# Ledger of designs, part 23: VHH binders against EKC/KEOPS complex subunit cgi121 (cgi121)

Target 1, 174 residues: EKC/KEOPS complex subunit cgi121 (cgi121), of Schizosaccharomyces pombe (q9p7j3)
Amino acid sequence: MILPLFPETQVHVFVYENVSNCAAIHEQLISQNPIYDYAFLDAATILYKKQVYSAIIRALEDRRDEQMKTKTIHSEVILSLSPKTEISSAFRQFSMTKKSKNIVVVKIDSKLTEEEEFERLDKLVEGNRVEFSDEELQKLIDFKVLKKNYKLDPSTLENPLASILSSIALRGYS
Key: E = the ipSAE of ESMFold2; O = the ipSAE of OpenDDE; V2 = 0.75 times the mean of E and O plus 0.25 times the DockQ between their complexes.

## First folded at step 17 (VHH; framework vhh_7n9e_1)

Design r6 (at its last look DockQ between E and O 0.03; V2 from the best seeds 0.00; counts 0 for: pae E 17.2 > 2, placed apart)
Fold by ESMFold2, look of step 17:
Parts: sequence; structure tokens; C-alpha cells
Structure r6 (fold): chain B 174 residues (1-174), chain A 122 residues (1-122)
Amino acid sequence: as target 1 above (174 residues)
Amino acid sequence: DVQLVESGGGLVQAGGSLRLSCAASGFTFSDYWMYWGRQAPGKGREWVSGIDWSGGSTAYASSVKGRFTISRDNAKNTLYLQMNNLKPEDTALYYCATDSTYYTRLSDYDYWGQGTQVTVSS
């Protein structure tokens, strides 16, 4: 996909459920294996497509403005999901772990079509691809985790999107 | 055709060292990432290490980090793996691999040679 604000940056987002090899993927990520150069997110923390798009946009804006805090654009996406600026907290809260069951995978600066990128990724992930949609994400979310990560209260739980997007957009202000 | 030929394996005592070589032909070696993988009998393929086209970026599996060093000589079209402080669990068939068309051709993504056996005795 093409984001209107970044028309020369190709982005792909994939969702996998019932992933059986998260421990193996996690080992490759912490070893910085270049073929695993993606952002691997725990799907339990993601409720909306716009949540992911907003984090991608924030990361790309920070790269453009030379304000990135992490080494790679993919690690910057993980940081950008967090309402706080602390890198270790963002990774602890949003990254895939050895115990994750469902994941969201982001590739930025792809030189491949979506299907070509999927073919590469499918060699790495042992799970079932599902559509990147609000419908599928809502099946995989852990609402207790979401509420904790974004400090949602009862008044926002009916439609938490605006609160979540504000947290992502306003991180580091006020 | 793409050809990758590994050499330098052998029997070594735990704590010892070996240096593997991979001679490459059939593609512009200096334009592509190169990888080492390994496979023990009855186990699946395991990624070990990777190196970019210039040698400036390297990556290692956690199980070998600090003990193995990947390198390349683009003038000789040769990939290397220096393996130090070898352990019995490093016993495997070691193979090199490339993705010479990394962005378009799936079959070249997994291309590898016959491998060279490394056996580490305790």
C-alpha cells in the first residue's frame, strides 16, 4: 500500500493467527537477522487498522524530520504505538514475544508487491494469514491489555479509536 | 546457473575452531546478501548468519553470536564463516545461501550448495 503523505514509501501489513513459531522468530529478531527486518507486533495489542497506520505515519514523520529515537524504521513503528517515549516500555508492551499467538507484521520501504512480500514472509511465519481488517483485528485483541496500554476509561470504551489515535499523535507533548 | 560450493568442514574437538568457505558463481556476488545455514540430521533448516553485499552489515543467530564471524571477499566471490569455541550442538551440515534476485524470484531466495559437514566431539 501507499500512504498519501508518503507516496514514494511502499508499506505492507500482514496479520497471522495461530502462529506456532513465535519463539523462533523472536530469536531471529533479537539476533538482528536481516531477513527478519519487519516490525513484528503482538496482535493482542492492536484493535484498529488506523492504530497501525497512525504509528507508521508517526514513524515516517519522525524519520523525515530526523527525530527518530530507535535504530530502524521498523523499531520506530513499535515505539510510535506507545503513548510514552521510553523505548523499552514500548517494546515490552507492543512487540511480539516468544509467547505470542497472533501477530501483525509491518514492512516499510518494501521493493516488492504485496504478494511477493507475502511469499517471503510466509517462509518465516508458521501460522494462518488473515485479512488486515478491523473485523479480524477485533477477534485477536485483548481488551484488558488495550485498556492498560492506552489508559482507557469507561467513557472511551464504546469507541476508543479517537483516544488511542490522540495518544499516538500527542506522545511527547504537554 | 547459480552455484555455491562449501568447503572447510571436518572433525574438531569441543572448544576448537574451523573456517568454512563458500565459492560462488553464476551471479554478481557483490550485489547480494549472503547467508550461512545449518541442518542437523532429523532437524529443520536453521539460519546461522548473514552479511550484506559490502560486508558492512552482519547478523548472527543468538546460539552462535560472539563465537562465529561471517565475512566475504568480493574479489574472489567467496563467503566465509569463522567458527570459534565450537560446541557439540554446532554439529551439522553447513551450507551457504543467497537471494540473487531478492525482490522478484522465489527460487533463488533458498538456493544453496551441497554443504560441508562440521562434527564437534565432546
Scores: ipSAE 0.000, ipTM 0.103, lowest interface PAE 17.2, mean pLDDT 82
Fold by OpenDDE, look of step 17:
Structure r6 (fold): chain B 174 residues (1-174), chain A 122 residues (1-122)
Amino acid sequence: as target 1 above (174 residues)
Amino acid sequence: DVQLVESGGGLVQAGGSLRLSCAASGFTFSDYWMYWGRQAPGKGREWVSGIDWSGGSTAYASSVKGRFTISRDNAKNTLYLQMNNLKPEDTALYYCATDSTYYTRLSDYDYWGQGTQVTVSS
């Protein structure tokens, strides 16, 4: 997929459910295995496609403006999901853990087609790919986690998208 | 200022064991993944092991897997490396390291200690 504001940057997003090897993937991330060059998100923390896209766009903007707080575009995506400025907080809030069961995987600067990227990633993730859609994400979300991550209250919970997007966009401006 | 101070190195015979420690200060220790690296004479620095915030996840280089164990005590701001069944090829200066980001390369780590020497005789 190509984002309008970043036509030279190809982005792919995949969703996996019932992943059995998150612990193994996490180990590879700790070892900094280059073949795992993705942003691995816990699907329990993601409710909307636009949430993911907003984080990607924020990360790309930060890179464009040479304002990244992290050292990689994928880590910046994870940071960009968070209303907090602390990198560790963002990762604890949104990144895949060894206990995760469902994940969202983001690839920035892909040189492959979506299908080719999927074939590559599918060798690394032992789970069922599902459609990257609000419908599928809503099946995987943990609303308790979502409420905590974005400090949602009853007034914002009815339509949390605006609050989420604002949190992403305005991180560091409060 | 961030400080990493390694200790526990020494001379051991092949098959022996050592336990390295890294005392961390100047940052919130529990907020960072921690790493061990090493550099043998005439060789470049290589990654040895890594551990996440709580110690729930660890990783090892293939050359040390099954022999080394990384751990941490966040209450003591200390990182450990238990090295068992040491081999002459394990001889190196061992470094403790940390980084503000998690998906980084070895060469991009923010902070390294001065290192502790491990020498394994045949």
Scores: ipSAE 0.775, ipTM 0.893, lowest interface PAE 0.6, mean pLDDT 94
ESMFold2 (binder alone), look of step 17: mean pLDDT 83; pTM 0.837

## First folded at step 18 (VHH)

Design s1 (from g2 with S100K; framework vhh_7n9e_1; at its last look DockQ between E and O 0.90; V2 from the best seeds 0.83)
Fold by OpenDDE, look of step 18:
Structure s1 (fold): chain B 174 residues (1-174), chain A 123 residues (1-123)
Amino acid sequence: as target 1 above (174 residues)
Amino acid sequence: DVQLVESGGGLVQAGGSLRLSCAASGFTFSDYWMYWGRQAPGKGREWVSGIDWSGGSTAYASSVKGRFTISRDNAKNTLYLQMNNLKPEDTALYYCATDKTPYYTRLSDYDYWGQGTQVTVSS
């Protein structure tokens, strides 16, 4: 996938459900294995495609502007999902954990086609790939977690996307 | 100022055990993943082990897996490395390290390193 604002940057997003080896993946992340150079998100915290894209765009903008708060573009994507500025908070809110069952995986600056990237990633993730769509994401979401992460209330729940996007865009400005 | 102070190193015979400690200060300890590295004589610094915020997840280099155990006490701002069945090839200066960014980063890019504690394993 190519984002209009970043035509030279190839992005791939994958969704997996019923992942059995999140603990093993998490261990590899701790060991900083380069073949696991992705952003691994807990699908329970993601409701919209636009939420993910907004975070990716925010991260890419930060990189372009030399304003990244983290050391990698993938960690910056995770940070960009959060309304909070603290890296640890953002990761605790949105990153995959050893207890996760469903995940969203983001690859930035891919040199591979989507199919090739999938074949590569499929060797690392033991789960079922599903379509990256709002329909599939809403099946995996934990609304309690979502409400907590973005401080959604009855007035904002009518249009949660607007609130989420505002939170992402305005992080560090409120 | 951020400080990482290692202790617990020493001379031990092959098959012996040591427990290293790293006292952390100058930052919110529980908000950071922590790591152990080591540097043997004539070799470059190598990654040994890592641990996440809570200690719920750990990882080890293949050379130490099954023998070393990383742990942390966030209440005491202390990182530990239990080293069992030590071998002469484990002889090295052992460093405690941390980084503000979780996930993949190069070993050389870690934000902070301690001064190290010497571990010597005799045959």
Scores: ipSAE 0.880, ipTM 0.934, lowest interface PAE 0.5, mean pLDDT 95
Fold by ESMFold2, look of step 18:
Structure s1 (fold): chain B 174 residues (1-174), chain A 123 residues (1-123)
Amino acid sequence: as target 1 above (174 residues)
Amino acid sequence: DVQLVESGGGLVQAGGSLRLSCAASGFTFSDYWMYWGRQAPGKGREWVSGIDWSGGSTAYASSVKGRFTISRDNAKNTLYLQMNNLKPEDTALYYCATDKTPYYTRLSDYDYWGQGTQVTVSS
């Protein structure tokens, strides 16, 4: 996607279903392997494309403004998905774990085309790529998890987008 | 203040074992991923092992995999490293470390380090 406020920043987002090697990826993240420098999100927590892009934009704004709370832009995306300010809570709620089955993968500051980045990522992830779309994301979401992560009332579960985006945009201002 | 205090180092013959402990205070231990690093004489710091906040996921440097086991006890705020089949190449100052940002933080950028405990492996 084109990010008008960040024209020099290339971003790619990929979605994988039926991932069989999340435990192996998790080990590589623990070991600081730089070829795994992506934000790995649990797809069970992501319902909308706009949810992911809002978190990316928030992370990039905080980097621009020298207000990042975490050590990398990819970890800042994970924090930015959360309505809470605590880093550990955001990671518990949104990051891929060894038990995850479907994932959303974000690369910020990519020097590669989307297809080149996909070729690299596909060597790392053992799963089936699907389109990054609201249609595909809604097949992978866990609504109980979504409700818990964003503290959604039963009345907002019908169309929770505005509540979710507000939580991302306003974190730390109230 | 965050404090990490290592213990359990010493002199051991090659093939022997040691168990290191790292006592943590000044933060909610169970909210942090924890790591062991080491620094051999004349060398830079080397990442050795890491463990997630529950102990459910671990990782090891290839040089120690199969010989070392990282673990944690969140009720005691303590990180451990069981070191078996020690080699002279394992001689180093061993330290525990952590950062508020899980797993994305590079070894050189961690906010918190212990003072270290010396492990010396004789031939």
Scores: ipSAE 0.722, ipTM 0.874, lowest interface PAE 1.0, mean pLDDT 91
ESMFold2 (binder alone), look of step 18: mean pLDDT 82; pTM 0.828

Design s2 (from g2 with S54D G55S; framework vhh_7n9e_1; at its last look DockQ between E and O 0.82; V2 from the best seeds 0.81)
Fold by ESMFold2, look of step 18:
Structure s2 (fold): chain B 174 residues (1-174), chain A 123 residues (1-123)
Amino acid sequence: as target 1 above (174 residues)
Amino acid sequence: DVQLVESGGGLVQAGGSLRLSCAASGFTFSDYWMYWGRQAPGKGREWVSGIDWDSGSTAYASSVKGRFTISRDNAKNTLYLQMNNLKPEDTALYYCATDSTPYYTRLSDYDYWGQGTQVTVSS
């Protein structure tokens, strides 16, 4: 897909449920295997498509403006999901871990169609691909985790999207 | 300022063991993933092992898996590499390294490196 402000940058987002090999994927990431150059997110932390797109846009804006805090665009997506500026906090809260069961996978700067990228990714992930949609994401979310990650209180839980997007957009401004 | 200081290297017979240490200062050690790398004479740098901030996840290069064990003690700000069943091929300068970006940063792009400690394994 194409984001309006970044027409030259192809992005793909995939969602997998019931992933059996998150530990193996995580080991490959730690081991510096370049085939795994994706942002791997824990789906338990993602409720909305707009949450992911807002983080991608923020990461791309920071790259454009030479303001990235992390070393790759994919790690910058992970940071950009966080309401906090600290890199370690963002990774603890949003990245896939060996314990994750459902994941969201982001590829930025893809040279492949969505189908071609899926074929490559499907060789790496042992799980069931589902649609990247709010309907599917809401089945995978852990609301206790969402509340904790974004500090949602009772007044914001009725419409958490606006609060979440504000947190992503305003990070770094005091 | 950030400092990483390795120790524990030396000369050892094949089949022997060594334990390397890396003393860290100048940053919040428990917020960083830590890594070991090595460089054999005339060769490029090689990633050896990595460990997350609470020892929950580790990874090893295939050439050392089963023989080397990475560990850390966050109370002492110290990273370790236990090397067992050493082989002449393990001869290298061993260094610890880190970066503020967990595990996505490529070996060549880490911000912080130690000076290294020499390990020499004789036949």
Scores: ipSAE 0.721, ipTM 0.872, lowest interface PAE 1.0, mean pLDDT 91
Fold by OpenDDE, look of step 18:
Structure s2 (fold): chain B 174 residues (1-174), chain A 123 residues (1-123)
Amino acid sequence: as target 1 above (174 residues)
Amino acid sequence: DVQLVESGGGLVQAGGSLRLSCAASGFTFSDYWMYWGRQAPGKGREWVSGIDWDSGSTAYASSVKGRFTISRDNAKNTLYLQMNNLKPEDTALYYCATDSTPYYTRLSDYDYWGQGTQVTVSS
């Protein structure tokens, strides 16, 4: 996938459900294994494709502007999902944990086709790939977690996307 | 000012055990993943072990897996490394380290390192 604002940067996003080896993946992340160089998100915290895209765009903009707060583009994507500025908070809010069952995986600066990237990732993730769509994400979301992460109330729940996007865009400006 | 101070190193016979400690200060300890590294004589610094914020996950280099155990006490701002069944090849200066960025980063990119504690294992 190519984003219009960043035509030279190839991005791939994958969704997995019923992942059995999140703990093993998490250990690899701690060991800093290069083949696990992705952003691993807990699908329970993601409601919209645009939420993920907005975070990716924010991260890419930060990189372009030399304003990244983290050391990697993938960690910056995770940070960009959060309305909070603290890295640890963002990761606790949105990153995959050993207890996660459904995940969204983001690859930035891929040199592979989507199919090739999938073949690589499929060797690392033991789960079922589903379509990256609002429909599939809605099946995996935990609304309690979502409401907590973005401080959604009855007034913002009528249009949660607008509130989420505002939170992402305005992080560090409130 | 960030400080990492290692202790617990020493001379031990092969098959023996040591427990290293790393006292952290100058930052919110519980908000950072922590790591152990080591440097043997004539070799470069190598990654040994890592632990996440709340000790939920740990990882080890293949050379120490099953023998070493990383742990942390966030209330005491202290990182530990229990080393059992030590071998002469474990002889090295052991460092505590932290990084502001979780996930994949190069060892050389870690934000802070301690001064190290010497571990010597005799045959």
Scores: ipSAE 0.884, ipTM 0.935, lowest interface PAE 0.5, mean pLDDT 95
ESMFold2 (binder alone), look of step 18: mean pLDDT 85; pTM 0.851

Design s3 (from g2 with A59S; framework vhh_7n9e_1; at its last look DockQ between E and O 0.87; V2 from the best seeds 0.80)
Fold by OpenDDE, look of step 18:
Structure s3 (fold): chain B 174 residues (1-174), chain A 123 residues (1-123)
Amino acid sequence: as target 1 above (174 residues)
Amino acid sequence: DVQLVESGGGLVQAGGSLRLSCAASGFTFSDYWMYWGRQAPGKGREWVSGIDWSGGSTSYASSVKGRFTISRDNAKNTLYLQMNNLKPEDTALYYCATDSTPYYTRLSDYDYWGQGTQVTVSS
């Protein structure tokens, strides 16, 4: 996938449900294994495709502007999902944990086609791939977690997407 | 000012055990993944082990897996490395390290390293 604002950057997003080896993946991340160079998100925290795209765009903009707060584009994507500026907070809010069951995986600067990337990633993730769509994400979301992460209240729950996008866009500008 | 101070190294016979400690200060310890690395004579620095914020997830290099155990006490701002069944090839200067960015980061890009503690394993 190519984003209009970043035509030279290829992006792939995958969704997995019923993942049995999140703990093993997490261990590999701790070991700094380069073949696991992705952004691994907990699907329980993602409600919209636009939420993910917004975070990706924010991260890419930060990279373009040499304003990244983290050391990798994938970590910056995770940070960009959060309304908080603290890296640890953002990761605790949105990143995959050993207890995760459903995940969203983001690859930035891919040199492969979507199918090739999937074949590569499928060797690492033991779960079922589902479509990256609002419909599928809606099935995996934990609204309690979502409300907590973005401080959603009855006034913003009517249109949570607007609130989420605002939070992502305005991070660090409050 | 960030500080990492290693201790617990020494001379031990093959098959013996040591427990290394790393005292951290100058940052919120519980907000960072922590790592152990080592550098043997004539070799480059290598990754040994890592641990997440809470200690709920750990990882080890294949060469030490099953023998070494990484742990942390966030209340004491201390990182540990229990080393059992030590081998001569484990002889190295052992470093404690941390980085502000979780996930994949090159070893050489870690933000902070301690001065190291020497571990020598005799045959």
Scores: ipSAE 0.879, ipTM 0.932, lowest interface PAE 0.5, mean pLDDT 95
Fold by ESMFold2, look of step 18:
Structure s3 (fold): chain B 174 residues (1-174), chain A 123 residues (1-123)
Amino acid sequence: as target 1 above (174 residues)
Amino acid sequence: DVQLVESGGGLVQAGGSLRLSCAASGFTFSDYWMYWGRQAPGKGREWVSGIDWSGGSTSYASSVKGRFTISRDNAKNTLYLQMNNLKPEDTALYYCATDSTPYYTRLSDYDYWGQGTQVTVSS
């Protein structure tokens, strides 16, 4: 997929449930294996497609403006999900860990079709691909985690989307 | 300012053991993933091992897996590398390193490296 604001940048997003090898994937990320150059997110932290796309757009804007705080576009997506500017906090809250069960995987600057990228990713992830949709994401979210990550109060929990998207778009200005 | 100071190197016979230490200051140590690298004479730096901010997740280069153990003590701001069954091929200057971006940063792009401690393994 191409985002309207960034017409030269192809992005793919995949969702996997029941992933059995998050520990192995995490080890490969720590060893800096370039085959694993994706943003690996814990699906327990993602409720909406717009949440992911807003983080991608923010990361791409920061790259365009030479304002990235992290060393890669994929790590910048992880930072951009956070309402705060601290890199360590964003990774603790949103990145896949060895204990994650369901994941969202983002590839930015892909030179492959979605199906071609899936074929490569499917060799790395031992889990079941599901559709990247609000319906599927809502089955995988942990609302206790979501509330904590975005500081949602009870009155906001009926419709948290606007609060979450504002946090991503306005990070550093509140 | 950020300082990383390695110690514990020395001369050891093949098959022996050494424990390296890296004392860190000038940043919040527990917020950083930490790494060991090494540089043999006349060669570039080689990634050796990495550890998350709590010590719960680690990774090793295949050449040292099973022989080396990375660990950290956040109360003392110190990173460790226990090196067992040392081989002449392990002879190198060993550096600890870090970067504010966890594990996505490539070896050559880390912002902070120590000055290193020499390990020499005689055959």
Scores: ipSAE 0.682, ipTM 0.863, lowest interface PAE 1.1, mean pLDDT 90
ESMFold2 (binder alone), look of step 18: mean pLDDT 87; pTM 0.873

Design s4 (from g2 with T98A; framework vhh_7n9e_1; at its last look DockQ between E and O 0.85; V2 from the best seeds 0.79)
Fold by OpenDDE, look of step 18:
Structure s4 (fold): chain B 174 residues (1-174), chain A 123 residues (1-123)
Amino acid sequence: as target 1 above (174 residues)
Amino acid sequence: DVQLVESGGGLVQAGGSLRLSCAASGFTFSDYWMYWGRQAPGKGREWVSGIDWSGGSTAYASSVKGRFTISRDNAKNTLYLQMNNLKPEDTALYYCAADSTPYYTRLSDYDYWGQGTQVTVSS
């Protein structure tokens, strides 16, 4: 996938449900295994494709502008999902944990086709790939977690996407 | 002023045990993943073990897996490394490190490093 604003950067996004080895993946992340160089998101915190794309774009913009707060583009994507500026807070809010069951996986700067990347990732993730769509994401979301992460109230719940995108875009500007 | 101070190193016979401690100050300890590294004589620094914020997830190098145990006490701002069944090849200067960015990061990119504590294992 190519983003219009970043035509030179190839991005892939995958969704897995019923993942049985999140703990093992998390261990590999702690081990800093380079073959696990992805952003691993908890699907329970993701409601829209545009939410993920907005975070990716924000991260890429930060990199372009040499304003990254984290050390890697994938960690910056996770940070960019959060309305909070603290790295640890953002990861606690949105990152995959050992207890996660459904995940969204983001790859930035891929040199592979989507299919090739999937074949690689499929060796690491023990779960079922589903379509990256709002419909599939809506099946995996935890609304309690979503409401908490973005401080959604009855007024903003009328248009949660707008509120989420605003939170992502305005992080650090309030 | 950020500080990581290692302790607990020393001379031990093969098969023996040591417990290393790393006292952290000057930053929010619970917001960092913590790591142990070591450097043997004539070798480069190598990764030994890592632990996430809460201590719920840990990882080990293959050479120490099953023998070493990493843990942390956030209330005390302290990182630990229990080292059992020590071998002569474990002889090294052991470093404590802190990193604010989770996931893949080169050893050289960690935010903070201690000065190290010497571990010597005799045959």
Scores: ipSAE 0.885, ipTM 0.934, lowest interface PAE 0.5, mean pLDDT 95
Fold by ESMFold2, look of step 18:
Structure s4 (fold): chain B 174 residues (1-174), chain A 123 residues (1-123)
Amino acid sequence: as target 1 above (174 residues)
Amino acid sequence: DVQLVESGGGLVQAGGSLRLSCAASGFTFSDYWMYWGRQAPGKGREWVSGIDWSGGSTAYASSVKGRFTISRDNAKNTLYLQMNNLKPEDTALYYCAADSTPYYTRLSDYDYWGQGTQVTVSS
């Protein structure tokens, strides 16, 4: 798990399963409704807590260094999950879509406690909140999608964490 | 160079219809979310509608929902706005836009804008 190097930046991560309104949430994001200012990720692409934290740290480092490629910190988290530098590829691979069933939701720069942020988010998401844990994430992952997104072969698929974290950390250097 | 060229504007009576087109070049059209915005006389620019890469997801400002339809033809690199039941309040310069960050970007920050096509709705 990568420790936060950003002590003044409060981050919350929530996981929802069996979400019935991803299409409605997606429409609100497209229409730029500011109460939906979160990174919405498809949980089918997320296996580990460290995967999410590594993307958050990479996005925050790029913001600090004025190297962000996307227009917001939340969109930068989505890009940062990708081993590739292309924004459209990252969004196609990792973002929530109107067809998603399970989601991971990230709030960066929160001024609220986790429970206060949850109260707001729970009004927006029609689904069951579950713990942000490797155990719950493993129930929601699609391993075929994970393998494709990170180009995992049989030798790495058995224990893919190091390969995934390396892909996130080294994006732009290969 | 990236170019967005709007056409199809004009003068129309209230209750009428127009179809706007936006011809795109200089980028891979199917990799971009596309948008329409408008600016009425004496007012700031207003977000009107957005559409994803394939046309599968769309959204509309509340003032036009049910009357306007955004669409795209990726084979022709063209974005469209079908405007029905037009009202004098729809009078504006209409711009198409493209952005590299899907749907997170505020209207003022889109990467590319066309020069616009005038729509004038008389009562």
Scores: ipSAE 0.646, ipTM 0.834, lowest interface PAE 1.3, mean pLDDT 90
ESMFold2 (binder alone), look of step 18: mean pLDDT 86; pTM 0.866

